# VHH binders against Tyrosine-protein phosphatase non-receptor type 20 (PTPN20): the designs that were tried, part 11

Target 1, 254 residues: Tyrosine-protein phosphatase non-receptor type 20 (PTPN20), of Homo sapiens (Human) (q4jdl3r159to412)
Amino acid sequence: IMQEFMALELKNLPGEFNSGNQPSNREKNRYRDILPYDSTRVPLGKSKDYINASYIRIVNCGEEYFYIATQGPLLSTIDDFWQMVLENNSNVIAMITREIEGGIIKCYHYWPISLKKPLELKHFRVFLENYQILQYFIIRMFQVVEKSTGTSHSVKQLQFTKWPDHGTPASADSFIKYIRYARKSHLTGPMVVHCSAGIGRTGVFLCVDVVFCAIVKNCSFNIMDIVAQMREQRSGMVQTKEQYHFCYDIVLEV
Key: E = the ipSAE of ESMFold2; O = the ipSAE of OpenDDE; V2 = 0.75 times the mean of E and O plus 0.25 times the DockQ between their complexes.

## First folded at step 4 (VHH)

Design A9 (from A2 with T52S S53Y; framework vhh_7z1x_3; at its last look DockQ between E and O 0.01; V2 from the best seeds 0.00; counts 0 for: pae O 7.6 > 2, placed apart)
Fold by OpenDDE, look of step 5:
Structure A9 (fold): chain B 254 residues (1-254), chain A 125 residues (1-125)
Amino acid sequence: as target 1 above (254 residues)
Amino acid sequence: QVQLVETGGGLVQPGGSLRLSCTASGFTFSDYAMNWVRQAPGKGLEWLSGISYSGGSTYYADSVKGRFTISRDNAKNTLYLQMNSLQPDDTAVYFCAADSGYSYGLEDEYHYDYWGQGTQVTVSS
């Protein structure tokens, strides 16, 4: 397993990061060293505006799995985030981070703080219709209104809350449940998956989701191959050896 | 592998009592709230009772309140339902369901994390 992980370092191909390195786009990146490839970045609108997000397509057993991997929104990029979600007709957001971890903001609230008052953005109005707090993750149901058209969209957010600051979840079962719920909730567009940087925990989610789907379909899978595909499309996917090892561990629990 | 196995069902006369058991394996039982849900022939799911992770809190539907008692033994990975004063309307398949959440009273099949196979309870003279 560790040898595989080391070999995957070679899959971090020297891609082009021109868009992410534009002076006007630098402030839209949470981390200066985590950027989308130009070839896989998610363009916004007709002008192809910038957001730190990548299309991820994984092929396994003849089936293609389609995702958007992205960083946790900054205060200044919340509107862009929702634009991305709606333009891609995504109905599910998987959030694998807390807003604050270790005293550091890892993701800004891009949703309303109450059921009573919507989040007002420049181009969108986000209503929290319902939420459910589970032991290991939170379910939020949103109605997102585009102000320009008045069109409303239903979006479900699933936030995993028990990934420790260091390491991997203590309960593989909890994370399996989380991923299963996300997959069952998925209806349209690519599933939007984010953590803080959009590569570590996000990568684990994507890998395990594909593996789980393969198992359900009685298809073979190769974790190394899956992660390699991801890394070709977003640098650093499945960021640490512990995370990579966790992908194998979780499979044993299924 | 995760498994929930219900036992204790059977045929009982009106006014009689039954005690159902649900034995869990393959997951950390104490990390889940547990529920009893039933389904009568031709009817939808009906939530009956829930118990918190530690067993410190119990909840009941109005239809069974005062007659049914939910309990659990985490050391034995077992959930119980004591059913007293049974009526013909209580005839159904009874399921135990594990829930990682904090909500009770939900009758959505997809809400719960794990389900048992169910045990038949028939109340008839």
Scores: ipSAE 0.016, ipTM 0.335, lowest interface PAE 7.6, mean pLDDT 92
Fold by ESMFold2, look of step 5:
Structure A9 (fold): chain B 254 residues (1-254), chain A 125 residues (1-125)
Amino acid sequence: as target 1 above (254 residues)
Amino acid sequence: QVQLVETGGGLVQPGGSLRLSCTASGFTFSDYAMNWVRQAPGKGLEWLSGISYSGGSTYYADSVKGRFTISRDNAKNTLYLQMNSLQPDDTAVYFCAADSGYSYGLEDEYHYDYWGQGTQVTVSS
């Protein structure tokens, strides 16, 4: 497993980061050194405005799995985040972080705070319709209304709340259940997946989701190949060797 | 040598006000986002407020929104926290922390680059 991870680390990075490195976009990045490739970044609107997000397509057994991997929204990018979700017709958001971990803010609260008061954005209004707190994750149902047209879109957000401050979960079972629920919830568009930077826990989520889909279809899979595909489309996906090893550990618990 | 030095802590009555300062040296202050974090006795770290490199964007935890104001003076390499309407639950050691915005490739272990020594704030009657 270690030799596979080292081989992935030694591979030359494809592509450029010109959009993310523009001074005008500095404040749109949670981390200045974690940026989407220009070739795979998710554009906003007709002007192709910037958000720190990447399209990810993973092919296994002739099936294509489509995601958006993105950073946890900043206060200044909350409107952009919802615009991205709507423009891509995504109905599932997988959030793999708490808002604050170890006294450090990892992701801003980008959804309506209460059932009573919607989140008012520039072009949209987001209503919290319902939520359910489970042992390891929280399910939130949102209705997003575009102000100009009145068109509405349903979004289910699934927040995994038990990832430890360091390393990976001691038990993979809770994370497996979370991923399976997210896949079962998917109806339209790419699945939007984020943690803090959108590469570590996000990469593990994508890898495990593809593996489970392969298992269900009784198809083969190759974790190294899956991670290699991701890294071609967003730099540094599956950030640490511990996370990479965890992807293999999850297979043993299925 | 990098230094962050907090001053302005002390004892105050409920409803009172204090202004904390954090003076920076040994790095380019204007390249860093700055944060205030506190630790109450026997509790973990609580993030309170953050301010962007230029001072153009400010952020607050719900627990202090409307009562605390973060600001910075890049010419003086100083970060401020104006604390109004202080309550006993605000009793803690208050730290300033500097954030370069670089993950160093380790998002899950991301930490602030520099921390101050802390200053004690006590709110009691």
Scores: ipSAE 0.351, ipTM 0.698, lowest interface PAE 3.6, mean pLDDT 89
Fold by ESMFold2-Fast, scan of step 4:
Structure A9 (fold): chain B 254 residues (1-254), chain A 125 residues (1-125)
Amino acid sequence: as target 1 above (254 residues)
Amino acid sequence: QVQLVETGGGLVQPGGSLRLSCTASGFTFSDYAMNWVRQAPGKGLEWLSGISYSGGSTYYADSVKGRFTISRDNAKNTLYLQMNSLQPDDTAVYFCAADSGYSYGLEDEYHYDYWGQGTQVTVSS
């Protein structure tokens, strides 16, 4: 397994990050060195404005799995984030982080603070309709209303709250149940998946989701191939050898 | 070589105000985002506020939003935190921290590059 991760690390896939490196976009990136490829970035609106997000398409056994891997939103990118969700007709957001971990902000609180007060954005209003707090993740149901048209869109956000500040979860079971619930909830568009940077924990989620779908369909799968496909579309997907091993640990537990 | 020095802490009554300053030396201050982090007695680190390298963007934790204001003066290599409507639970050691924005590919091991020694703020009657 370690040989596989080393082989992935040794692949020098050339990609251009011109949009992310524009001076005007510097403050739209959570991390200066984690950027989307120009070829797979998610463009916003008619002007194709920038957001730190990548389209990820994974093919296994003749089936295509479609995602958006993105960073945890910044205060300055909340409007952009919701625009991305609506323009892509996404109904599920998987958030694999708490807002603050170890005293460091990992993701801004980009949704309404309460059931009583909608989040007022430039082009949208986001209403929190209900929520359920479970042992290892939180389910939030949103109605997103476009101000210009009055049309409403339903979005389900699933926040995994039990990832440790360092390493990987001690129990794979909680994360397995989380991923299965996310897949069951998916109806339209690419699934939007984020952690802090949108590559480490996000990469683990995407890999495991594809593997579970393969198992259900009695199809073969290859974790190294799945991760290699992701890395061609967003640099650095699955950041550590521990995260790579965790993908195998989860698969063996199912 | 590199130093961050916090000043302006002290004892204040509930409802009072304090202004913290953090003076930087030994690095290019204007290329770093800056943060304020506190640690209450017996508690872990709590992030409070951040400001971009240019000062164009500011961020606040919900617990301090509307009460605290972060600002910077790049010509003076100084970061500020204006604290208003102080409450007893604001009692903590306050640290400034410099952030290059480079993860080096490891978001879960992300850390600030430089930290000050901290300044004590005590809010009591």
Scores: ipSAE 0.412, ipTM 0.723, lowest interface PAE 2.5, mean pLDDT 90
ESMFold2 (binder alone), look of step 5: mean pLDDT 84; pTM 0.848

Design B1 (from U7z, 16 letters changed; framework vhh_7nfr_2; at its last look DockQ between E and O 0.04; V2 from the best seeds 0.00; counts 0 for: pae O 12.3 > 2, placed apart)
Fold by OpenDDE, look of step 5:
Structure B1 (fold): chain B 254 residues (1-254), chain A 125 residues (1-125)
Amino acid sequence: as target 1 above (254 residues)
Amino acid sequence: QVQLQESGGGLVQPGGSLRLSCAASGFTFSYYAMSWVRQAPGEGREWVSSITSSGGETYYADSVKGRFTIARDNVKNTLYLLMDSLKSDDTAVYYCAADSGYSYGLEDEYHYDYWGQGTQVTVSS
């Protein structure tokens, strides 16, 4: 497993980061060293505006799995985030981070803080219709209104809340349930998956989701191959050796 | 070294009010969501209320909605529970609990990272 992980480091090399490195876009990145490839970045609108997000396509057993991996929104990029979600017709957001971890803001609230008041953005109005708090994750149902057209979209957010600041979840089973619920909830567009940087926990989610789908379909899978595909499309996917090892551990629990 | 110390409990008549406090030490208070959980004699633990680490969101059990208010002061490392219109059914030991995650409404003793010793609240005429 460790040898595999080391071998994967070589696959982070190809790609250009010109868009993410533009002076006008630098402030839209949470981390300086975590950028989308130009070839796989998610363009916004007709002008192809910038957001730190990447299309991820994984092929396994002849089936393609389609995701958007992205960083946790900044205050200044919340509107862009929702634009991305709606433009891609995504109905599920998987959030694998807390808003604050270790005293550091890892993700800004891009949703309303109450059922009573919507989140007012420049181009969108986000309503929290309901929420359910489970032991290891939160389910939020949103109604998102485009102000320009008045069109409303239903979006489900699933936030995993028990990934520690360091390491991996203590309960593999909890994360399995979380991923399965997300897949079950998915209806349209690419699933939007984010953590803080959009590469570590996000990568684990994508990998395990593909594996679970393969198992259900009685298809073979290779974790190294899956992660390699991800890293070709977003640098650093499955960021640490512990995370990589965790992917194998989770599979053993199924 | 980690401590959660509840205070403010006592005997109160129905319709009365109490303010509970939970003083935290030995850990970074502002990193944790905080909750109140109560346990009545002979009954299991019941989740009462939770507040996010920043204090931006609050959650309440249906049984206490409109009567209780949870608050926190991250500068003072203190959690509060304002209890108004107290009922006999509110009689319980009230515990403060800290959660590094973002989960609320849970009663499981293993869910929270830290627990206080509890403070007795008795509502009786």
Scores: ipSAE 0.000, ipTM 0.282, lowest interface PAE 12.3, mean pLDDT 91
Fold by ESMFold2-Fast, scan of step 4:
Structure B1 (fold): chain B 254 residues (1-254), chain A 125 residues (1-125)
Amino acid sequence: as target 1 above (254 residues)
Amino acid sequence: QVQLQESGGGLVQPGGSLRLSCAASGFTFSYYAMSWVRQAPGEGREWVSSITSSGGETYYADSVKGRFTIARDNVKNTLYLLMDSLKSDDTAVYYCAADSGYSYGLEDEYHYDYWGQGTQVTVSS
């Protein structure tokens, strides 16, 4: 298992990060060394503007699983984030982080603070319709309204709140329930999945989601292959050997 | 030699104001995001505020929003924290900290590349 992770780390994948390294886009990156490949980045609008996000397509047993892996939004990228969600017709956002963990800013609060006051953006207005606070995650239902057309789109955000500040969860049960709920909630577009950088916990989520789908379909799977596919589309997916091991641990709990 | 030197701490009465400064040397200050982190006696570290390398964005803990302002001067290599309407709960040692903006240590608590020695702020009558 650990030898598999080392083999993944030693691969010299061809790919360029020119868009993320442009001076005008530097302030849009949460981390200097976590950038989307030019070939798989998510372009915004007709001008193909930049956001730190990657399309991820994973194939297992003839089935294709489609995601957007992205960083936790910055104050300066909130409008871009919601534009990406709407343009891709995504109905589920999986947020695998709190806003602040152990003194480190992981993600800006990019949604409305209350049921009473919508979030006003340049092209959109985001309404919090309702929410449920569960033991391990929070469910928020949003209506996103495009100001120019009045078109509304329903988005469900699922925030996993019990990831420890260091390491991986001791119990896989809570994260298993979270991932299963997210898949059950998915209807349209790629599932948008983010943590802080959009590679570590995000990679774990994507891997486990594909594995659960394979199990339900009585189909074979290979964790190393799934992670390798992700890494070809976004650099560094599944960030640590502990996270890689956790993918195996979760699968054994099912 | 890399150094972060805090100053401006002291004793102040509730409702008072203080201005903390952090003088940076030995590294390219303008390339680092900067933060203020405090620690009260017998308590863990609490993040207070952060400012991006350009100064274009600022972030604040809920406990200090509307009362504190973070600022930086990249020409003078200095970070500031302007503290208004101080409360007894603001009593702590305040540290400035520098973040290279790399993902190394992202899963670790209070991951910063450089830390100052701290300056004591006491809010008491």
Scores: ipSAE 0.433, ipTM 0.707, lowest interface PAE 2.3, mean pLDDT 90
Fold by ESMFold2, look of step 5:
Structure B1 (fold): chain B 254 residues (1-254), chain A 125 residues (1-125)
Amino acid sequence: as target 1 above (254 residues)
Amino acid sequence: QVQLQESGGGLVQPGGSLRLSCAASGFTFSYYAMSWVRQAPGEGREWVSSITSSGGETYYADSVKGRFTIARDNVKNTLYLLMDSLKSDDTAVYYCAADSGYSYGLEDEYHYDYWGQGTQVTVSS
């Protein structure tokens, strides 16, 4: 497993980061060294404006799985984030981080705080319709209304709250249940998945989701191949050898 | 030379108030998120509160929510912790810490770049 991870780390992947490195866009990135490739970045609107987000398409046994991997939104990018979700017709957001972990700010609170007051954005209004707090994740149901058209969309956000401050979960069971719930919740568009940077925990989520789908269909899978596909589309997916090993650990639980 | 110097600790009765200060020098204070961390006798360090570099967002541990207030003054390069309704469990050495908020390729890695020397807060009758 270690040898596979080292081989992935040494592989020379082509790609450019010109959009993310433009002066006007540098403040839109949570981490200066974690950027989407120009070729796979998610454009915003007709002008193809910038957000730190990548389309990820994973192929296994003739099936294609479609995601958006993105960073945890900044205060300045909340409008962009909701625009991305709506323009791609996504109904599921998987959030694999708490807002602050170990005293370090990981993600801004980009949704309405309570049932009473919607989040007012430039072009959208986001209502919290309902929520449910489970032992290891929180389910939030949003209604997002575009102000100019009155068009509304339902979005389910699933926030995993049990990822440890360091490393990976000691037990895979809670994360497996979370991923399965997210897959069952999916109806439209790519699944939007984020952690803090959108590559580590996000990469684990995508890999394991594809593996579960393969197991259900009695189809083969290769974790190294799945991770290689991701890394071609967003640099550094599955960031650490511990995260890579955790992908295998989860398979053993099933 | 980077320096964080806490002050304002002392002995207080339960229910009392204290205001901690942390004077910063030797770095650009306004670029750093700031935190208060405390250490009770015989315990590990416990995160208390954090504030973003601009001061626009504040965060608190559950044990101190509603009782403590974090603030910063980017002109004076000073971090504050206003502590109200103090309890005996708040007895600890309080440290300020600075975080630049940048990662170099490791999403789940983090650390504070700078630490102060601490100030003692004792809550007893």
Scores: ipSAE 0.012, ipTM 0.457, lowest interface PAE 7.8, mean pLDDT 86
ESMFold2 (binder alone), look of step 5: mean pLDDT 83; pTM 0.842

Design B2 (from B1 with Y31D T52S E57S Y112F; framework vhh_7nfr_2)
Fold by ESMFold2-Fast, scan of step 4:
Structure B2 (fold): chain B 254 residues (1-254), chain A 125 residues (1-125)
Amino acid sequence: as target 1 above (254 residues)
Amino acid sequence: QVQLQESGGGLVQPGGSLRLSCAASGFTFSDYAMSWVRQAPGEGREWVSSISSSGGSTYYADSVKGRFTIARDNVKNTLYLLMDSLKSDDTAVYYCAADSGYSYGLEDEYHFDYWGQGTQVTVSS
């Protein structure tokens, strides 16, 4: 399995990252070396403004799975994030991180603090309609309103709260249930998936989601191929050898 | 040669105030996010506060929110921490740390490119 990961590292696509490297966009990147390819980045609005996000299309057994892999939003990118969600008609956000882990800020709190006070952004107003706290993940239902048009859109955010600060989960069961729930919740647009950088845990989620869909359809799958397809569209997907091994471990637990 | 040099620590009474400074040299200060990290006697390192490279975003640990203010001066290559309403549990060595924003140590407790040598803050009567 580790030989496969080494082969993936050696076959990294030498794509262009010009948009992410523009001086005006530097403060929009959580990590300066984790950038979207120009060819697969998610453009915002008519001006095609920048956000650190990539379209990911994975093909398995004639089925196409469509995602947006993105970093955890920064204070400066909250408006951009919600614009991306609305413009792509996405109804599910999978958040595979806590806001702070081990004292390190992984993701800004980009949604309303309470049911009583909406989040006021420059172009949007985000209402927390309800939420449900489960053992391993939190379900939040949002109504996102575009201020200029009054158009509203319902979004379900699923936050996985039990990824350890170091390594991967010892038991895969909770993460399996999380991924299955996310897939069941999906209705429209690409599924928006993020962790801190939008490549490590995000890559694991995408791989496992595709594999579970293959199992349900009783068709073949290849983890190395799935990860290779992701890496052609966003550099570094599935960040560590431990995460790569975890993809195999979680699949075997099913 | 990269250097981060802290100053402004000392002994202060509970409820008092201190201003820490960190002078940076040997790298392009304005390209780095800056943080304060502390370590109390017998404890692990605890992140306190961070400021973005431009100074446009600031972040605070819950334990210091409302009492501490982080600031930077990119012309003087200096980072500051204004500490108000100091408590005995704020006693620690305070380190200045620089983060290039590269994707190192995402699973680790703390990863910074450069560290200062620390300045002692003691809050006691």
Scores: ipSAE 0.011, ipTM 0.339, lowest interface PAE 9.0, mean pLDDT 86

Design B4 (from B2 with S53G S57R Y104T; framework vhh_7nfr_2)
Fold by ESMFold2-Fast, scan of step 4:
Structure B4 (fold): chain B 254 residues (1-254), chain A 125 residues (1-125)
Amino acid sequence: as target 1 above (254 residues)
Amino acid sequence: QVQLQESGGGLVQPGGSLRLSCAASGFTFSDYAMSWVRQAPGEGREWVSSISGSGGRTYYADSVKGRFTIARDNVKNTLYLLMDSLKSDDTAVYYCAADSGYSTGLEDEYHFDYWGQGTQVTVSS
């Protein structure tokens, strides 16, 4: 397993990060060293404005799995985030982080905190319709309204709250249940998946989701191939050898 | 060369108090946020407390709120952790760590530029 991770690290992937490195876009990146490739970035609107997000397509056993891997939104990118969700007709957001971990801000609070008061954005109004707090994750149902047209879109956000501040979960069981629930909730568009940077825990989620789909279809799968496909579309997907090993731990548990 | 040197650890009885110190050298101390991180026997690392470069903001883990106080002296380049009402669960090696506010983007690592060597705190009856 470690030999596989080392081989993935040795791949010299040709990719340009010109859009993310533009001076006007620097404040839109949570981390200076985590940027989307120009070829797979998610463009916003007719002007193709920037957001730190990548389209990820994974092929296994003749099936294509479609995602958007993105960073945890910043205060300055909340409008951009919701624009991305609506323009791609995404109905599920998987959030694999708490807002603050170990005293460090991992993700801004980009949704309304109250059932009574919607989040007012420049182009959108986000209503929290209901929520359910479960043992390992929180389910929030949103209605997103575009102010100019009055059109509404339903979005389900699933926040995994039990990832440790350092390392990976000791038990895979809670994360397995989370991923399976997210897949069952998916209806339209690419599934939007984020953590803090949008590559580490996000990469683990994407890999495991594809593997579970393969198992259900009685198809073969290869974790190294799945991660390699992701890395061609967003640099550094599955950041650590511990996260890579965790992908295998999860598969063996199922 | 950056150096973080911890002191003040030891053996105390439950309900006791300890004061940890971390002497910093080799960098502009006031430009860095400082933190205490602990590791209990057989456990992973747990963040305890942080203080901003100016000392104007402090943050605490829920497990230590009301019992621990973080402080810094930017003239002496020293970080402190005052630990009151110690519990057996506070037994751990305590590390001081410095953060310039930049992250390499590693998600499942604490975002610190520099780490101390650690000091052992044992709370036992």
Scores: ipSAE 0.014, ipTM 0.379, lowest interface PAE 7.5, mean pLDDT 87

Design B5 (from B2 with D31S A33D S52T S54G S57Y H111Y; framework vhh_7nfr_2)
Fold by ESMFold2-Fast, scan of step 4:
Structure B5 (fold): chain B 254 residues (1-254), chain A 125 residues (1-125)
Amino acid sequence: as target 1 above (254 residues)
Amino acid sequence: QVQLQESGGGLVQPGGSLRLSCAASGFTFSSYDMSWVRQAPGEGREWVSSITSGGGYTYYADSVKGRFTIARDNVKNTLYLLMDSLKSDDTAVYYCAADSGYSYGLEDEYYFDYWGQGTQVTVSS
């Protein structure tokens, strides 16, 4: 497994990050060195405004899987995030982080604080309709309303709360249940998946989701190929050797 | 070579105010996002507030919103935390931390930062 990860790390993929490196977009990036490729970035609106997000298309056994891999929203990008969700008609958000880990902010609280007070944004109003707190993840149901049209869109956010501050989860079973629930919840658009940077834990989620779909369909799969496909569309997907190994560990637990 | 030095802590009554300062040296302060992180007795570290390198955006933990204000002076290489309406729950050692904004990929979601030595804040009657 080490040989595979090393081969992926040593592959020099050509790609431009011009949009993310523009001075006007600097404060829209959570990490200055984790940027979307120009060719796969998610454009916002007619003006194609910037958000740190990438379209990810994975092919396995003739089946296509579509995702948006993105950073945890910043205070300055909350409106952009919800615009991205609505414009892509996405009904599932997989959030693989707590807002604060190890005493440090990983993701801004980009949803309503309570059932009684909607989140007021420039172009949208987000209502928390209900939520369910489970042992390893939280399910939140949102109604997102575009202020100009009154059009509403239902979004389910699934927050995995038991990833350790560093390393990988002690319980593979918890993450398996989480991923299966997310796939079962998916109806429309690409699945929006994020952690803090949108490459490490996000990459693990995408890989494992595709593998489980392959197993259900009794199809072959190749973890190295899946991760290689991701890396061609967003740099650094599956950030560490330990995360890469965890992809194999999860598959073996099934 | 890099140094972050906090000051301004002390003993204060509930409802009181304190101003913490963090003097930075040994790096280009204006290129780093800055944060305040606290650690209460017997607890883990808790993020309090952050300010971006240019000062354009500020972020606050829910427990301190409306009571604390983070600010920076890039000419003086100094970070501030203005603490109003202090509560007993605010008792902690407060650390100044600098984040380059770069990720270092050997850890899950790893980032590079520098830490000060901390300054004690005690809110007690």
Scores: ipSAE 0.013, ipTM 0.357, lowest interface PAE 7.7, mean pLDDT 87

